# VHH binders against Serine carboxypeptidase-like 19 (SCPL19): the designs that were tried, part 34

Target 1, 268 residues: Serine carboxypeptidase-like 19 (SCPL19), of Arabidopsis thaliana (Mouse-ear cress) (q8vzu3)
Amino acid sequence: SLLVKSLPGFEGPLPFELETGYVSIGESGDVELFYYFVKSERNPENDPLMIWLTGGPGCSSICGLLFANGPLAFKGDEYNGTVPPLELTSFSWTKVANILYLEAPAGSGYSYAKTRRAFESSDTKQMHQIDQFLRSWFVKHPEFISNPFYVGGDSYSGKIVPGAVQQISLGNEKGLTPLINIQGYVLGNPVTDKNIETNYRVPFAHGMGLISDELFESLERSCGGKFFNVDPSNARCSNNLQAYDHCMSEIYSEHILLRNCKVDYVLA
Below, E stands for the ipSAE of ESMFold2; O stands for the ipSAE of OpenDDE; V2 stands for 0.75 times the mean of E and O plus 0.25 times the DockQ between their complexes.

## First folded at step 22 (VHH; framework vhh_8h63_2)

Design q1 (from p4 with A33T; at its last read DockQ between E and O 0.41; V2 from the best seeds 0.55)
Fold by ESMFold2, fold request of step 24:
Structure q1 (fold): chain B 268 residues (1-268), chain A 124 residues (1-124)
Amino acid sequence: as target 1 above (268 residues)
Amino acid sequence: ELQLVESGGGLVQAGGSLTVSCAASGRTFSDYTMGWSRQAPGKERELVAGITWKGSTYYADSVKGRFTISRDNAKNTLYLQMNSLKPEDTAMYYCAAHIRYGLPWKTAEYYDYWGQGTQVTVSG
């Protein structure tokens, strides 16, 4: 692995910790998966750890790092040569979480396979490889084993994300080590909340400190732990989800960056 | 271990043609993307042509339309047919293999195995 202190296009040293590297997986080590790891800027020892999976067309895991929930963006008005200038984003999930940006399967970004057979991909194979990647990665990063762990990804990774959670859980049950402190998963486009299709979105936002304890408890009580495909006739749940959606839509606002939302956003 | 041995280089007059060959051994040639790179004294190495295991080809702009890459999987041999040669084509020509599936193959950076090279010199 490599601890990156500077990047072409960004002035001066990075104000966050960035690690890149490869993890070798498979029975014979036939696949090398590349990753970017950004430590939380707040409290990396206690903040959640998330692996972010990007499966969309034309994007690798760098897409999450540069265009979605990561700490950097291209400075659009100052394009200058082969490496565009970079600047810090106004808000990123890495201000409050540790995020692994995984390039999977082989052929995504700089991840590769050593044989044609290992290069073949399927959703099932990718789910197993993510679990293998994590077990090996945690061996090299034991300081993160106890952190609450989540699997996340955009809508293009919709089947892979919950399948990876299942593989991690089954691996724990089978005694694979190190045990992974899996709490759940989040799906969606990080720029918009409308595409998040998971019951874990609300517990994840609460665990990140993005919503108040009061709003979270109200959601749990009224929605019975079901936060997507909610019965629209459940008025209390729907109202609480509207308050949640309002709170989350303002997180990237300059006025409320990283702010916990209060129950008073609940519309009755 | 994959071994690559180039041959067929030599002295050619400007406007002439030459074919260089690369014999591969030690691993299954048909599994890999292959390429030709060149380096002239004082210049950086340039990937001039590539051909994937599926037969898709790449050519650098400096040689497009004049050079043709081909492969014979039965003979484990890679070829570069060079036509309309110019003095600027004078270089050591290297055969290379790209064995890491999924990495960029249209740049020399990610080619893993290299031959010793064969000299091509274009006079006049």
Scores: ipSAE 0.446, ipTM 0.754, lowest interface PAE 1.7, mean pLDDT 78
Fold by OpenDDE, fold request of step 24:
Structure q1 (fold): chain B 268 residues (1-268), chain A 124 residues (1-124)
Amino acid sequence: as target 1 above (268 residues)
Amino acid sequence: ELQLVESGGGLVQAGGSLTVSCAASGRTFSDYTMGWSRQAPGKERELVAGITWKGSTYYADSVKGRFTISRDNAKNTLYLQMNSLKPEDTAMYYCAAHIRYGLPWKTAEYYDYWGQGTQVTVSG
């Protein structure tokens, strides 16, 4: 592990504690998972510990650190060919929590595998790997074993986080050591079932007053409550969906309070 | 452990051709992305060409269209066919293996098990 005292783009020493390192997982140690660990700025000994899993899948957890709930953010919106400047965030969860940003699975960020087989990934495998990672990580960081522990994530991590929690819990029940003080999990805009989510966009839009009662009723009748993979032969449904799309055309689908722009507001 | 031994280097006139080879031993050659890098005096080592374990290839802009990287997994051998050689191609040529799956392979940074190299000299 390495204690990071300064970063390119940040003026002066970091005002928080940042540790980076690798944890070897697997029976043969064929997977090396990289992590960023930011200690709580309040009370590391007593504040909760959260492992943060960035979605994608396969996105670096540095995205969580820089774009979600971490203590740093880039100044500006675009890369200009030079080292991008960094600034402190005011909303960092690290003000009250220890956060472990894990790059998983192998291929995410600096995490890698040593064999082709080990490089193969699945959601289920990732859940197990997270548990293995944590067990190993806690052995090296025993001072955090007693901290209330949470699993957090966003986006695609909605597919991973609940399973990871389950895996951790099962491990505890099986007597794996150290016992992880798992308390729960947190999800931000999680992916669950894409079809259900997509389908719900229509009633959601109606509920939010983005489409009229008339259009909604027409959609319900013509589409039979299914608004994805619509048969092109169902002209009424198709037309109503077009009307829906028209109503939503100026609204950012991922955040209805924002205008539809080409730029992802989360990355801005 | 993977052992790599380069061969085939020599003196060649500008415009000439040369093929360098890299013999691999110790590990399953076919499982690894392989690459040729070169280092000229006073310059940094640069990746010249790479070939993945799947057969995808990469070439530096400086050699694109002139060099061809290939591999024979049955012979555990990596090749670099160099055509239209230029004096600027003069360097020690090294073969290396990319053994960290998931890390970038179009850069020399993450290659390992470098051989001793073979000298290629192109006279003007």
Scores: ipSAE 0.771, ipTM 0.907, lowest interface PAE 0.4, mean pLDDT 94
ESMFold2, look of step 22: ipSAE 0.423; ipTM 0.740
ESMFold2 (binder alone), look of step 22: mean pLDDT 83; pTM 0.849
OpenDDE, look of step 22: ipSAE 0.715; ipTM 0.883
ESMFold2, fold request of step 24: ipSAE 0.422, 0.395; ipTM 0.752, 0.718
ESMFold2 (binder alone), fold request of step 24: mean pLDDT 84, 84, 84; pTM 0.847, 0.848, 0.849
OpenDDE, fold request of step 24: ipSAE 0.766, 0.758; ipTM 0.905, 0.900
ESMFold2, last read: ipSAE 0.421, 0.402, 0.429; ipTM 0.754, 0.739, 0.749
ESMFold2 (binder alone), last read: mean pLDDT 84, 84, 84; pTM 0.848, 0.850, 0.849
OpenDDE, last read: ipSAE 0.758, 0.764, 0.765; ipTM 0.899, 0.903, 0.901

Design q2 (from q1 with D31E; at its last read DockQ between E and O 0.54; V2 from the best seeds 0.58)
Fold by ESMFold2, fold request of step 24:
Structure q2 (fold): chain B 268 residues (1-268), chain A 124 residues (1-124)
Amino acid sequence: as target 1 above (268 residues)
Amino acid sequence: ELQLVESGGGLVQAGGSLTVSCAASGRTFSEYTMGWSRQAPGKERELVAGITWKGSTYYADSVKGRFTISRDNAKNTLYLQMNSLKPEDTAMYYCAAHIRYGLPWKTAEYYDYWGQGTQVTVSG
């Protein structure tokens, strides 16, 4: 692995910790998966850890880093075929979470296979490879084993994200080590998107420090731990969810410059 | 590992034609994307042609329409037919193999195995 201190297009040394590297996976080591890892700026030892998966053709995991939730963005200037300027985003998830950006399957970004058979891909194979990657990565990064862990991704990752969670959970049940402290999954931007059907959105926002302990406890009490598809006649739960939604909308009112992974080009 | 040996270089007059060959051994030739790169004195190495294991081809703009890459999997041999040669084509020509599936194959940077080269000289 490599600790990266500077990037082309970014002025000066990086004010956050960035690690890149490869993890060999498969029984014969036939696949090399590349990753970017950004430590939380707040408290990496205790903050959540997330693996972020990009989907869709032509997107590498650097798309997650640059266009979704990472600490960098292209400046809104002109693309001229060279290294575009980079700037810090005003808010990134890496302010309060550790994020691992995985290039998978082989052929995404710098990830590759050593044989044609290993290069062949399917959704099921990719889900297993993500689990294999994580087990190996945690062996090399034991300080993160106990952190609350999430799998996240954009809309193109719709099946892969839940499937990876399933593979991790099955691996834990089978006794694969290290045990991964999996809490759930996140699709899209769960702290700002009210339409995400997940019971994890409120606990995730609380874990990231975006809502107060008081609001979180009120939500737990009134909603009985169920934060989506709520009984509409439960006025206390509904009111507390409105307070949550209002709080979240204030945080992301300037979100217009943060983009999902839909760009046909990525920094080479 | 894969061994690559080029041959067929030489001196040729401008406007002429020449074929260079590359014999491969040590691994299954048919599994890999293969390419030809060239390097002239004082110049950077450039990939002039590539051919995938499926038979898809790539040509650099500087040689497109003049050069033809082909492969004979039965003989484990890669060819580059060079027509309408110009003095600017003078270079050492290298056979190369691209064995890491998923990395870009239209640039010399990601080719893993290289031959020793064969000299092609084009005189005016």
Scores: ipSAE 0.441, ipTM 0.746, lowest interface PAE 1.6, mean pLDDT 78
Fold by OpenDDE, fold request of step 24:
Structure q2 (fold): chain B 268 residues (1-268), chain A 124 residues (1-124)
Amino acid sequence: as target 1 above (268 residues)
Amino acid sequence: ELQLVESGGGLVQAGGSLTVSCAASGRTFSEYTMGWSRQAPGKERELVAGITWKGSTYYADSVKGRFTISRDNAKNTLYLQMNSLKPEDTAMYYCAAHIRYGLPWKTAEYYDYWGQGTQVTVSG
């Protein structure tokens, strides 16, 4: 592990504690997972510990640190070919929590595998690897074992986080050490069940006033409350969904306050 | 551990051709992405060419169309065929293995087990 005192683009020493390192996992240590650990700026000893799983899948956890809930952000909007300047964020969760940003699975950020087999990944495998990572990490960081522990993530991590929590819980039940003080999990704009998500788009739009009461009622009646994988022979439902699509056509589906453009707002 | 030994370097006239080889031992050669890098005096080491364990290839812009990287897994040997050589190709040529799956392989940074190199000198 390495204590990072300064970063390119940040003027002067970092005002918070940042540790980076690798943890070897797998029966033969064939996977090396990289992490960023930011200690709480308030009370590291008593504040919650959260492992943050960036989605994608396969996105670097540095994105969580810089673009989600971490203490740093880029000052500029566009890369100009030089080291981009960094600034402190006012909304950082590290103000009140210890956050472990994990790059997983292998192939994410600086995380890698030592064999072809180990490099193969699945959601289920990743859940197990997260548990293994934590068990090993806590051995090297025993002072954090008693901290209330949470699993957090965003986007595709919605598929991983609940399962990871389950694996941690099961590991505890099986007597794996150290016992992890798991309390729960937090998800940001998560991927969950695609059908449920798709189905909820209609009532959500109605609730937000993006479609009329009349259209919503017609959709419910004609589609029977199911708005995904609609039978094309149901002309009434199909037509109503087309009307819905028309209403939503200029609205960015990922953020209804934004215009539906070809521009990637994450990179803007 | 993987050991790499380069050979085939020498003096060649501009416009000439040369093939350098790298003999690998100690690990399963066929499972690793391999690469050739070079370092000229006063310059940084640069990846010249790479070949993945699947057979995909990469070439630096400076050698594209002139150099060919290949491998013989049965012989545990990596090759670099260099054609139309130029004085600016003069450098120590190194063989290396990319053994960390998931890290970039189109840069010299993440290659390991560097050999001692073979000197290639192109006279103008």
Scores: ipSAE 0.770, ipTM 0.904, lowest interface PAE 0.4, mean pLDDT 94
ESMFold2, look of step 22: ipSAE 0.439; ipTM 0.753
ESMFold2 (binder alone), look of step 22: mean pLDDT 83; pTM 0.844
OpenDDE, look of step 22: ipSAE 0.595; ipTM 0.822
ESMFold2, fold request of step 24: ipSAE 0.400, 0.412; ipTM 0.725, 0.727
ESMFold2 (binder alone), fold request of step 24: mean pLDDT 84, 84, 84; pTM 0.850, 0.848, 0.849
OpenDDE, fold request of step 24: ipSAE 0.758, 0.756; ipTM 0.898, 0.896
ESMFold2, last read: ipSAE 0.432, 0.405, 0.408; ipTM 0.736, 0.737, 0.727
ESMFold2 (binder alone), last read: mean pLDDT 84, 84, 84; pTM 0.850, 0.849, 0.847
OpenDDE, last read: ipSAE 0.756, 0.757, 0.763; ipTM 0.897, 0.898, 0.901

Design q3 (from q1 with R27F; at its last fold request DockQ between E and O 0.58; V2 from the best seeds 0.00; counts 0 for: pae E 2.4 > 2)
Fold by OpenDDE, fold request of step 24:
Structure q3 (fold): chain B 268 residues (1-268), chain A 124 residues (1-124)
Amino acid sequence: as target 1 above (268 residues)
Amino acid sequence: ELQLVESGGGLVQAGGSLTVSCAASGFTFSDYTMGWSRQAPGKERELVAGITWKGSTYYADSVKGRFTISRDNAKNTLYLQMNSLKPEDTAMYYCAAHIRYGLPWKTAEYYDYWGQGTQVTVSG
């Protein structure tokens, strides 16, 4: 592990504690998972510990650190070919929590595998790997074993986080050591079921007043509650969906309070 | 232990051709991305060419169209065919193994193993 005292783009020393490192997982140690660990700025000994799993899948959790709930953010919106400047965030969860940003699975960020087989990934495999990672990580960081522990994530991590929690819990029940003080999980805009989510966009839009009662009722009747993979022969449903799309055309689908633009506001 | 042994280097005239080879052992050669790096005196080592375990290839701009990287998995051998050689190609050529899946392979940075190298000298 490495204690990071300064970063390119940040003026002066970091005002928080940042540790980076690798944890070897698997029986043969064929997977090396990289992590960023930011200690709580309040009370590391007593504040909760959260492992953060960014979505994608396969995106580096540095995205969580820089774009979600971490203590740093880029200044400006565009890369100009030079080292991008960094600034402190005011909303960092690290003000009250220890956060472990894990790059998983292998292929995410600096995490890698040593064999082709080990490089193969699945959601289920990732859940197990997270548990293995944590068990190993805690052995090296025993001072955090007693901290209330949470699993957090966003986006595609909605597919991973609940399963990871379950895996951790099962491991505890099986007597794996160290016992992880798992308390729960947190999800931000999580992916769950794509079809259900897609279907719910219509009633959601109606509930938010983005489409009229008349259009909503027409959609419900003509589409029969299914608004994805609509049969083109159902002209009424198709037309109503077009009307829906028209109503939503100027609204950012991922955040209805924002205008529809070419650039993702979260990454801007 | 992973071993890479380069051969085939020598002195050639500008415009000439040369093929260097690398004998690999100590790992499952066919499963890994391989590459050729070179280092000229006073210069940093640079990736010249790479070939993935799937057969995808990469070439540095300086050698594109002139060099060809290939592999024979049955022989655990990596090749670099160099045509239209230039004095600027003079360097120690190293066979390199990329054994960390998920890390970039179109840069020299993540090639972890190399042999003793074979010297290629191109006279003007």
Scores: ipSAE 0.810, ipTM 0.925, lowest interface PAE 0.4, mean pLDDT 94
Fold by ESMFold2, look of step 22:
Structure q3 (fold): chain B 268 residues (1-268), chain A 124 residues (1-124)
Amino acid sequence: as target 1 above (268 residues)
Amino acid sequence: ELQLVESGGGLVQAGGSLTVSCAASGFTFSDYTMGWSRQAPGKERELVAGITWKGSTYYADSVKGRFTISRDNAKNTLYLQMNSLKPEDTAMYYCAAHIRYGLPWKTAEYYDYWGQGTQVTVSG
């Protein structure tokens, strides 16, 4: 695991600890699942621990960190022609909870498999893999094993979230160790201002060089700067957003989103 | 052990053609994405072409329309047909294997194994 001390777009060192790393799972360690971890700002020793599952197209687990409940958000909504700046959000679940942001299944974000067979996935297999991930992660982070534990995710993660809770509970009953203090699950995106965050995704992708100038200019012209809750009668905007979603989905599956991102690492 | 052995490099005139090949052994060739990268003196390694286990292809803009990647799974051999060669194509060409499913395959950074390379030199 690595302790990240800076991120592109955020001025200066991070005022919170960001851990990233891989956990090996599967029969012969043939799946590597990547994660981000942020401790609670209040009382990490006693506050809840949550694993947050993100499944929407065009997003990796960093989308949970940036757009859902993490400590960072884009600064304002104006586009200035460069990588959009980041700031601390006025609302973050990490003010009162420890949050793991997991990239699953293999192929999401930086998570990968070593064989074709291990790469093939199903919802049931993913639910089992989340349980395996957690057991191994807790071995390396024993200070969190007694914390109240939740599984969370957005609406795109609907059946995966409760299914993972079921697998964790069954694993405890089967005697898998360490025992996980599972309390339940949480679904939803507690975003203070949805319009600002979703409208920023398109300029952010363009600023990172992930979509062409031509596509971005077409989106700006046809959508008038509004990239969600689009007027259903505006076919040009809707078609351009569909092209954007396709492009971003293909880019995320190829791990291109942060290809040239400079991250200042600290050994964990 | 995994091995990649390139051959077919040489000196060609600008505008000419050359085929390089790569014999692969020590792994199930048909299961994995393969690619060709190149490195000129003093330059960073560049992925010029890739081909997935399903046959989907990628080409760098600098070679698109001139280079063709192909594979023969029965012979465990990867090919790069290079046409309309330019002096800027001069480089050491490396066969590369991408064995970690789910990581980016359209960039050289995530390829895990390379051969020793074959030199391609384009004069004029």
Scores: ipSAE 0.431, ipTM 0.755, lowest interface PAE 1.8, mean pLDDT 77
ESMFold2 (binder alone), look of step 22: mean pLDDT 85; pTM 0.852
OpenDDE, look of step 22: ipSAE 0.783; ipTM 0.912
ESMFold2, fold request of step 24: ipSAE 0.339, 0.353, 0.331; ipTM 0.711, 0.702, 0.705
ESMFold2 (binder alone), fold request of step 24: mean pLDDT 84, 84, 84; pTM 0.841, 0.837, 0.839
OpenDDE, fold request of step 24: ipSAE 0.810, 0.798; ipTM 0.923, 0.920

Design q4 (from q1 with R27F K54R; at its last look DockQ between E and O 0.46; V2 from the best seeds 0.00; counts 0 for: pae E 2.3 > 2)
Fold by ESMFold2, look of step 22:
Structure q4 (fold): chain B 268 residues (1-268), chain A 124 residues (1-124)
Amino acid sequence: as target 1 above (268 residues)
Amino acid sequence: ELQLVESGGGLVQAGGSLTVSCAASGFTFSDYTMGWSRQAPGKERELVAGITWRGSTYYADSVKGRFTISRDNAKNTLYLQMNSLKPEDTAMYYCAAHIRYGLPWKTAEYYDYWGQGTQVTVSG
């Protein structure tokens, strides 16, 4: 594993603890799963630990780090045709929780397989691999084994999140070690109504640090807290929503947090 | 033991053509993505072409339309046909194997094995 002390686009050393690395899984170590781990800024020894799963098209676990609940965001002052620099966000779950961002299955982000057969995947295989990953990860990080543990993910993580919880619980019941202190799961989109989901996306993006406080406050003021079915004559709200949409599209198009972040499979 | 041996390089006049080839051994050639990279003195290594185990191809913008990558799985051989050569194409050309499934194959960084290279020099 690697303790990351600086990142491209962020000036100076990181003021939070970031670890990256691979965990080898499978019969002959034929799958290598990559992860980012951010310690809680408050009390990592006692705060909850969460694994965050992101499975949507065109993104890797970096999407969780940047677009969900991590400590960094692109600086969102003005789009000028280049990828914006990184800044700390005021609203990060890592202020009170330790978060492990897993790239799974092989082919997600930097995770890979050594054989064609190991590269083949299914939902069931992925759920088992997440459990296998966690038990191996905890062997290398015994200081976190007693922390309350959660599995989380966004709407694209559908059945994978509850399935992984079930796999972990069954593993504990069978006596697999280390025992994982599983408390439950968290899904990032708590409603299925499309209008409510769309209206939730803007404050969710702000709460996850994906958009700046300035852009969010401008959206709140101009749109009155309603970001769907907007009055087409409200030019200020429409302009701010356009800025939001552009910011989100640029973040998905560029995987820039780490050296050599611009890779084809992130966009495919 | 995985081995990649390039051949076919040489001196060519600008506007000319050249084919380089790579003999592969020590692995199941047909299972893996293969590529050609080049490095000129003082420059970074550039992936100029790639071809996946499924047959999909990639070309760098600098060579698109002029270079053609192909593979013969029966002979375990990778080819690069280079046409309309320019002095800027002067470089050591390396055969490369991409054996880690799921990692990017359109950049040189994630290719795992490299040959010794064959020199291509374009005068004029």
Scores: ipSAE 0.353, ipTM 0.708, lowest interface PAE 2.3, mean pLDDT 77
Fold by OpenDDE, look of step 22:
Parts: structure tokens; C-alpha cells; sequence
Structure q4 (fold): chain B 268 residues (1-268), chain A 124 residues (1-124)
């Protein structure tokens, strides 16, 4: 592990503690998972510990550190060919929590595998690997074993986080050491069931007053409650969905309070 | 233990050709991306060419069209055929293994376990 005191793009020393390192997992240590660990800026000994899993899958959790809940963010919106400047964020969760940003699975960020077989990944495998990672990590960081522990993530991590929590809990029940003080999990913009969540876009729009009662009723009648992968032969449903799309055309679907722009919004 | 042993280097006149070889042992050669790096005195080591375990190749701009990287998995041997050699190609040439799946392989940074190297000298 390495204590990072400064970063390119940040003026002066970092005002928080950042540790990076690798943890070997697998029967033969064929997977090396990289992590960023930011200690709580308040009370590391007592504040919660959260492992953060960025989705994708395969995106680096540095995205969590720099674009979500971490202590740093880029100052600029566009790359200008130089080292992008960094600034401190005011809303960082690291103000009150220890956060372990894990790059998983192998192939995410700096995480890698030493064999072709070990490089193969699945959601289930990732859940197990997260548990293995944590067990190993805690051995080397015993001072955090007693901290209330949470699993967090966003996007595709909606598929991973609940399973990881279950795996951790099962490991605890089986007597794996160290016992992880798991308390729960947090999800942001999670992928859960794509069909369900996609279908819910229409009721959600109606609930938010983005479409009229009349249109919503027409949609329900004509589409039979299924608003995705609609049979093109159902002209009435298709027409009503077109009307729905028209109503939503200027609204950012990822955040309905924002304008629908070509450039994706980034949490600042 | 992973071992890489380079051979075939020597003195060659400008415009000449030379083939360097690398004998690999201590790992499943066929499963890994391999590369050739070179280092001239006073210069940084640079990746000259890479070949993935699937056979995809990469060449530095300075050697494109002149050098060919190949591998014989049955012999656990890596090759670099160098044609139209220039004095600028003079360097110690190192065989290296890219054993970190998921990391970039078109830069020298993530290649490991290079051997003692073989000296290639091109006279003008």
C-alpha cells in the first residue's frame, strides 16, 4: 500500500488521507484488485466504513472518488491537453465516512488478473471476490474491523451490491475471519431489473406530472401496462408512446429537473 | 520462475536485417501477451512491438513497416524480425511479458520480467 500525499492537478498536499494499494485474491492470488481508501475527515476510528463499487460494469471506482461522493473533483468540464485541475468537493461523504473505492472486477482501472482464467468475470464471481478482498483488506487494516460497515455503489453495481452484502453475511455466518461488521448497503441510480425499471418510466412520468392523466390512461389501456418492446402492430399504443416521448423530449431522463442536453450531466 | 532469454543481437550495417529471439520459460507462454522493448544509451526504454496471446500486434511508429513481431507457442519463443535497420535502431533489445490481464499492453509500462537483453548495433 501507498500513502498518497499529493496528486497531479491538485495544488499542495492533500488535506485528507488517501491510501492506495493492491489486494491479492483467489486461490492462487491470481487476481489483484486495486483500491483507493480515503479516511474520514472527521473521526476515522468511529465513522462508518463504506466500500464503493462503481458500475459499468468494469468502470473504475475512481469515478466514485472524482465524480460522485469523493473529496475531489475536476475543476474544468473539458480536457484542454494539460493536467486537469482538481479541487475539493464540499459534499464529500468522506467528511463523515471512511470510503474504500474498489476497482472490480479485474480489468477495472488498475485491477488485473495474472491468468486468462482468472480474468474471466461474472456477477457472482465478483460478489465472492469482493468478500475475499474485504477479508484480506481488513487483516491489514485491523483498526477498521469494528467500524460500522456498508456496501455502496451506483449504476450496474445495483446488480452486485446486494449480492456482495449477502456474500459477506454468509461468510460471517460460516465463521470466516475477520468478522465484518456489515450494517447495510446504499445504491445510487442502480440497475436492478431493466424491464421493470424501464416499464416504470411511464408511471413515474405521470406521478411527476410530466404527462397528463388522459395520456397515462390511454397508455395503460392501449399498451396493457407494457410500455417497452411494444409490438409495432399495436398502433394505438405506439402512438400514445410517441406522445409520451414528445412530452419527455426536453426533459433529461436521468434527472427530470434538468434540461435534455446532448452532454451528460456530471455530479458537481 | 519466469525467465526470458534474448538472443540474436549483433552488429549489422544500415539497411541490413536481423532477427532477435526470446526463449521463455516458467509460465504458460501461449496465454500471455509478449513484447519487445529497447533502450538506447541515455534514452528511455520504449516498447518496440507487442503481440497478444491472440495474435494481435502493435508496433511503435518508428518501426512500423520494418519490424515484425511473431511468436511460436510450441517453442515458447518470441521473435522480432528487423528489416531496413537504421543507426537509430541501435539499442539493447529486451523481451518482456505482459502478465497483467486488464492493463494496457501498447506501452512498456506494464510489461514485466525482461531478460538481460541482446545488443543490436547498426552502423551507418
Amino acid sequence: as target 1 above (268 residues)
Amino acid sequence: ELQLVESGGGLVQAGGSLTVSCAASGFTFSDYTMGWSRQAPGKERELVAGITWRGSTYYADSVKGRFTISRDNAKNTLYLQMNSLKPEDTAMYYCAAHIRYGLPWKTAEYYDYWGQGTQVTVSG
Scores: ipSAE 0.556, ipTM 0.806, lowest interface PAE 0.6, mean pLDDT 93
ESMFold2 (binder alone), look of step 22: mean pLDDT 84; pTM 0.852

